# VH-VL binders against a0flq6r38to208: the designs that were tried, part 1

Every score and structure here is a prediction.

Target 1, 171 residues: a0flq6r38to208
Amino acid sequence: EARQFEDQHLIFSAPTSAGKSIVAELLSWKVASTGRKVLFVLPYISVAREKLHQIQRCWRRDDISVCGFIGPQASNPNEWLGAVCTIEKAASLTNRALSEDWFEEIGMIVVDEMHMVFDSSRGAHIEHMLSKVLLWNQSALEKVRIIGMSATIPELYRIGKWLDGAKVFEA
Unless a header shows other numbers, all headers, positions and changes below count from the first letter of the chain; antibody chains are not in Kabat numbers.
F, E and O stand for the ipSAE by ESMFold2-Fast, ESMFold2 and OpenDDE, each averaged over both directions (binder to target, target to binder). V2 = 0.75 x the mean of E and O + 0.25 x the DockQ between their complexes.
[cut] stands for letters that were removed.

## First folded at step 1 (VH-VL; framework fv_tafolecimab)

Design t07
Fold by ESMFold2-Fast, scan of step 1:
Structure t07 (fold): chain C 171 residues (1-171), chain A 126 residues (1-126), chain B 106 residues (1-106)
Amino acid sequence: as target 1 above (171 residues)
Amino acid sequence: QLQLQESGPGLVKPSETLSLTCTVSGGSISSGDYYWSWIRQPPGKGLEWIGSIYYSGSTYYNPSLKSRVTISVDTSKNQFSLKLSSVTAADTAVYYCARDQSYFLWGEDYYGMDVWGQGTLVTVSS
Amino acid sequence: EIVLTQSPATLSLSPGERATLSCRASQSVSSYLAWYQQKPGQAPRLLIYDASNRATGIPARFSGSGSGTDFTLTISSLEPEDFAVYYCQQRSDWPTFGGGTKVEIK
């Protein structure tokens, strides 16, 4: 049914990064506009910084606060609806959300380079973060939606199955 | 105060399995902020990371040891354990367990391995 | 794997002198580098995390600097208890340690 697809976890896959993020960006804006938090998770500081500036520009007109959790810069902001994070920062931020009782404020987590879940050490952070989301969603009234963007790899179906049968879109 | 303590046999015969347990006291192993790690140090040599475990059971291992290593966690006993199979004299080392805070807290990123056990010497000898 | 190269292997210094220890990574580790001190018969002790932050209880004479591939641990004025082996460790990938620098009393 139509509403099922609106709330389902999604994975977008393409041989190139061009264009695969537009739907995630639009859905993220919609979530943030309702007053719920959106996390963007990216693999490298340079890519995360780029995304931070892009989202800040796009959401500025709606007065939506977007903060970066990137690299070693000291930051403890709690006045934001968008967070652009490196992988390790996103994992710790979701841990803080659980310990400080604001995990319910998170509406969406967007993971770039989702295939990095298979990376030995950095993949563990993605796995733990998303496993907490899946566990939370089992009993939560307001669920967290996971959006993944990935390279086309043979194991993509396994990620989809793990994310409660996420819908996979391939270019 | 959080303390870690290694325990297990100090002598293992070649080809057998080395088995060690780390007991966590003064805090919970069931924390999303920490991994729990095994590190070893052969006599007179440097440190080598063996592997780490998260309280959910998720593990990652040193690629050079992966075929021989199993790390497990028992949250009810507040313990995590190391098994290293098919040992040789090259596996003779002091084995440490440690808490690994790879997550940022309060705006900082990598916190390091901040709490260590005292270490236990394991000798592989016939 | 990311290889960490520490230099020099040994520093022979007197109390009161400045010690400068180097750690170079085979590829960028951003700031995800820690320094540990190890005394004979003891477990390593965390000194510096995230390249430049002192761990709890670590004296101000210890300081870390650097980012990317080049890192330095500085002890501004050596105390007798500072003569030990020092290891750097990265966490940009699965953890690896440098070979260590031994700070010996002259």
Scores: ipSAE 0.006, ipTM 0.489, lowest interface PAE 15.3, mean pLDDT 83

Design t08
Fold by ESMFold2-Fast, scan of step 1:
Structure t08 (fold): chain C 171 residues (1-171), chain A 121 residues (1-121), chain B 106 residues (1-106)
Amino acid sequence: as target 1 above (171 residues)
Amino acid sequence: QLQLQESGPGLVKPSETLSLTCTVSGGSISSGSYYWSWIRQPPGKGLEWIGSIYYSGSTYYNPSLKSRVTISVDTSKNQFSLKLSSVTAADTAVYYCARHEYLFGDYFDYWGQGTLVTVSS
Amino acid sequence: EIVLTQSPATLSLSPGERATLSCRASQSVSSYLAWYQQKPGQAPRLLIYDASNRATGIPARFSGSGSGTDFTLTISSLEPEDFAVYYCQQYDNWPTFGGGTKVEIK
């Protein structure tokens, strides 16, 4: 299913209350169920903690291991299929994946609050991480799918174009 | 030179909705680096975080208050506002608006002066 | 929710003395802890973030240390303006504050 990722980066636009798309959650579960790694990237520690517990509960019956990269880590890369990360931890983890030669095990990266990429000082971590994913996908057999959750902003379609013509869904 | 200033009625009747506005000056509320927050302090007691908003309208609320709280933002006025419904005497407090950085945690680097809201008939 | 316990509740000291304030978390908050100073009638002022980083404009006499569940704020030599209430705050989960430590003149 390598070809699926060439056309199908997705962006979901939520209303002003912070929402999570059930479609993103279902797609991430499918990827993890095939034995590939899924990263959830969130900008806020408290939201990342809540997401970690939610995903651990949802994926427990299928015996899918989910680890948090929010504070000090105890788990190695081979012990998890789901990772819930803050932005800086996700950037670090993807750099380690490249250095330790397991980037191909990543099937999907779900980025919450993707509109933060436009923040000049802090959005650089998102931009650099996703740029590395896009570069990897240019030649990789096992491509990484990017799913973004964003506020509805005028620049939403510019993000979609940057992500190789990602499909944009507005609520 | 960033300054935050709370405004709104100082007296609210029980069961009504408390409404406050924070005006931001000396900086843009549309900065992607920051969330804008409401924090309260009952007389003689400690601090309680109410919730935070990003300029796009994305919100995070204290779970204990979530059912009663709405925070909104008006980027054209450089303001954000709090509505707290069904108030009781327990909601009597000094209400502060504040700013926090989103990526490294919600510690609050700039605060308004605070406004006392008394809930009394 | 993560509960923060500050001790002592009141610390009575003279100018020039060292103040040591404790904050303990009910579970690990890593280094995601801030300290604030509040004077009567004023908003809290950020002193320390990420357990040990001084905020802009905060004098060197203020220092923070600790990680996990045990944190300390130290004022190396109290100035008259330092007599205030001090709060710790965690941000490893939704933000919660400690009950405060009042530093008062002996």
Scores: ipSAE 0.008, ipTM 0.499, lowest interface PAE 14.5, mean pLDDT 82

Design t13
Fold by ESMFold2-Fast, scan of step 1:
Structure t13 (fold): chain C 171 residues (1-171), chain A 124 residues (1-124), chain B 106 residues (1-106)
Amino acid sequence: as target 1 above (171 residues)
Amino acid sequence: QLQLQESGPGLVKPSETLSLTCTVSGGSISSSSYYWSWIRQPPGKGLEWIGSIYHSGSTYYNPSLKSRVTISVDTSKNQFSLKLSSVTAADTAVYYCARGYYDTSWRSYYFDYWGQGTLVTVSS
Amino acid sequence: EIVLTQSPATLSLSPGERATLSCRASQSVSSYLAWYQQKPGQAPRLLIYDASNRATGIPARFSGSGSGTDFTLTISSLEPEDFAVYYCQQYGSSPTFGGGTKVEIK
């Protein structure tokens, strides 16, 4: 059962954003502590900056490097295990990982506000990025785990089906 | 108009490596919307997906063939290639290259354009 | 691996008749299912994708339906050029093909 939990994509859903990120934060720390890269994808610069500082504080004790991909410049991929990104920067970084041959180093992608995948403008970036992850996972020895945090919406089951039958925890 | 064409030896000896190349014309292999794929069909039998490659070099292989398969891409020549090692008579088949459509809205991986196929016979 | 079972293996019909071909998956593939037509000595041709969407240039007599584990390809009125082998293919996981249904002249 623990093995099934570790291999599955997860979606956490609640009417409000309060408190639903704790499990994702613990799982992401566990992945980073094994030497694999974790991407955090957030919709707004201000939220991403706060998340960056929070994760840097939490992971400091373990000397885990966390970089922000929020501004116009990208960091060296080899210098970090945690990346806190806005949506567009995460999509760009994922494409870079494929072209520069370090996609296998990614262990987890945490997507905040996952329901934004239905937004036609910014949702396309989330959709494209996660579609590449799902395709990579079809035959990869080291799979990338997707953790989503979402508002409670009727279409959430479609996201779950799309993400290989992800477990959906709905409050 | 998009066209795919397989090329390579039609006869391979047992235990050797089968090598095929697919040349893409009328379209760019560097498109972000597509994966480039190999599918085979033994005489009188059905179709089996071998693997696919993205223009960046990222590969996805059929788990049953993964230990023997290597797919590579050469974007400068608009080509991608298949190497299948340690062949046996069971690897005798028509080999097709095909374009895998990547629907970025959902998991999609169906084949919309195919090469004409090339018969590869494994015999001494 | 997801196994696709096509039935019948052979369907013997006359021109003008309706053909109904079945494809069943060993586990749910949602709507991630395609249908192909293959004539002797030729590469497969895409007919249907996402269970029910007709590919460009495919005649209206071809239609697909179903979701989950049960899928159907229907040819409303067989033309002489429709006598061929038909394969289903899923892409809900690593791509796999069914064993094929041969539509032959009665």
Scores: ipSAE 0.000, ipTM 0.473, lowest interface PAE 15.6, mean pLDDT 82

Design t17
Fold by ESMFold2-Fast, scan of step 1:
Structure t17 (fold): chain C 171 residues (1-171), chain A 122 residues (1-122), chain B 106 residues (1-106)
Amino acid sequence: as target 1 above (171 residues)
Amino acid sequence: QLQLQESGPGLVKPSETLSLTCTVSGGSISSSSYYWSWIRQPPGKGLEWIGSIYYSGSTYYNPSLKSRVTISVDTSKNQFSLKLSSVTAADTAVYYCARVLGDYEYWYFDLWGQGTLVTVSS
Amino acid sequence: EIVLTQSPATLSLSPGERATLSCRASQSVSSYLAWYQQKPGQAPRLLIYDASNRATGIPARFSGSGSGTDFTLTISSLEPEDFAVYYCQQSYSTPTFGGGTKVEIK
């Protein structure tokens, strides 16, 4: 019975990014508010830094700690519930979680430009990261939920099937 | 040889919408490796990034302009376009379209159109 | 918003001379800085990215250096075609450009 209420992977598809980000942010806030970690994965440093400041502003009222893993870092914060990352940093952080036995603390990973996984060498890092999440989920009772934000492309059905039959929402 | 070319009205009245189109020639805008951008240069000032778009329609905008900017792509015409609403004299500038350097996590612009001057005047 | 300050505003030099252009950021941009060349009536051309990497087709006489807040573009020996305006640009946050340095013939 519990399993019928497990979080399902979701893909939000729209012609523009604006229509899909708000829902992902609200779902992420709900996960973080329960004490589980949320990762936001974005393609460019400038976009990730803006997202970091946006999420920090939005989650300030609830005292939820949000840290950036963007480019070179002078210090690596250990106490956070939200992480805003570029692709390579997210992959590195996920590998650390597996090696240091705190992967189970991750409740959600939000990937912007999910469609890049099929077309770009940059997407290979996303694919490898998410493949490790899917492998982890095979034995975990509390799954890591994947939320993808993607452009409307013909290959959306392939992404959905790859993510264990993720539910696709089109605006 | 891949080439970018801006087109659109050179004069726009205050409070109206500025509309420009960039045509990509010698290659496909439907490349998964590149974002396509608008950058402007007001007289006597530096360059200002307006926003970028992926061939799929995903957009990123300069926060200072976000409420007034819409960038769209038409892959069938190999074009992408800028609409900037509620223009004022401060929007007078040379407008460039440009390609973002591919396979990078950072915004660098490696291919540019020649630019088109847009004057906001009554 | 990260502000980039370029100095000097103008360099008057002769062909064969060395040009050194400075770009200072209002806060650290790590190494995420690019340099562009703009000739009169033309679009900017990417010269250097990630502080020190030459873009495809850019001659070896152009070199970039620096990190954090202080960056330098060096042209080791000016050719006639190098007399232009040069802009720096950061990609650490929302992209911003400097005010430019004009390199003109003496």
Scores: ipSAE 0.027, ipTM 0.643, lowest interface PAE 7.7, mean pLDDT 85

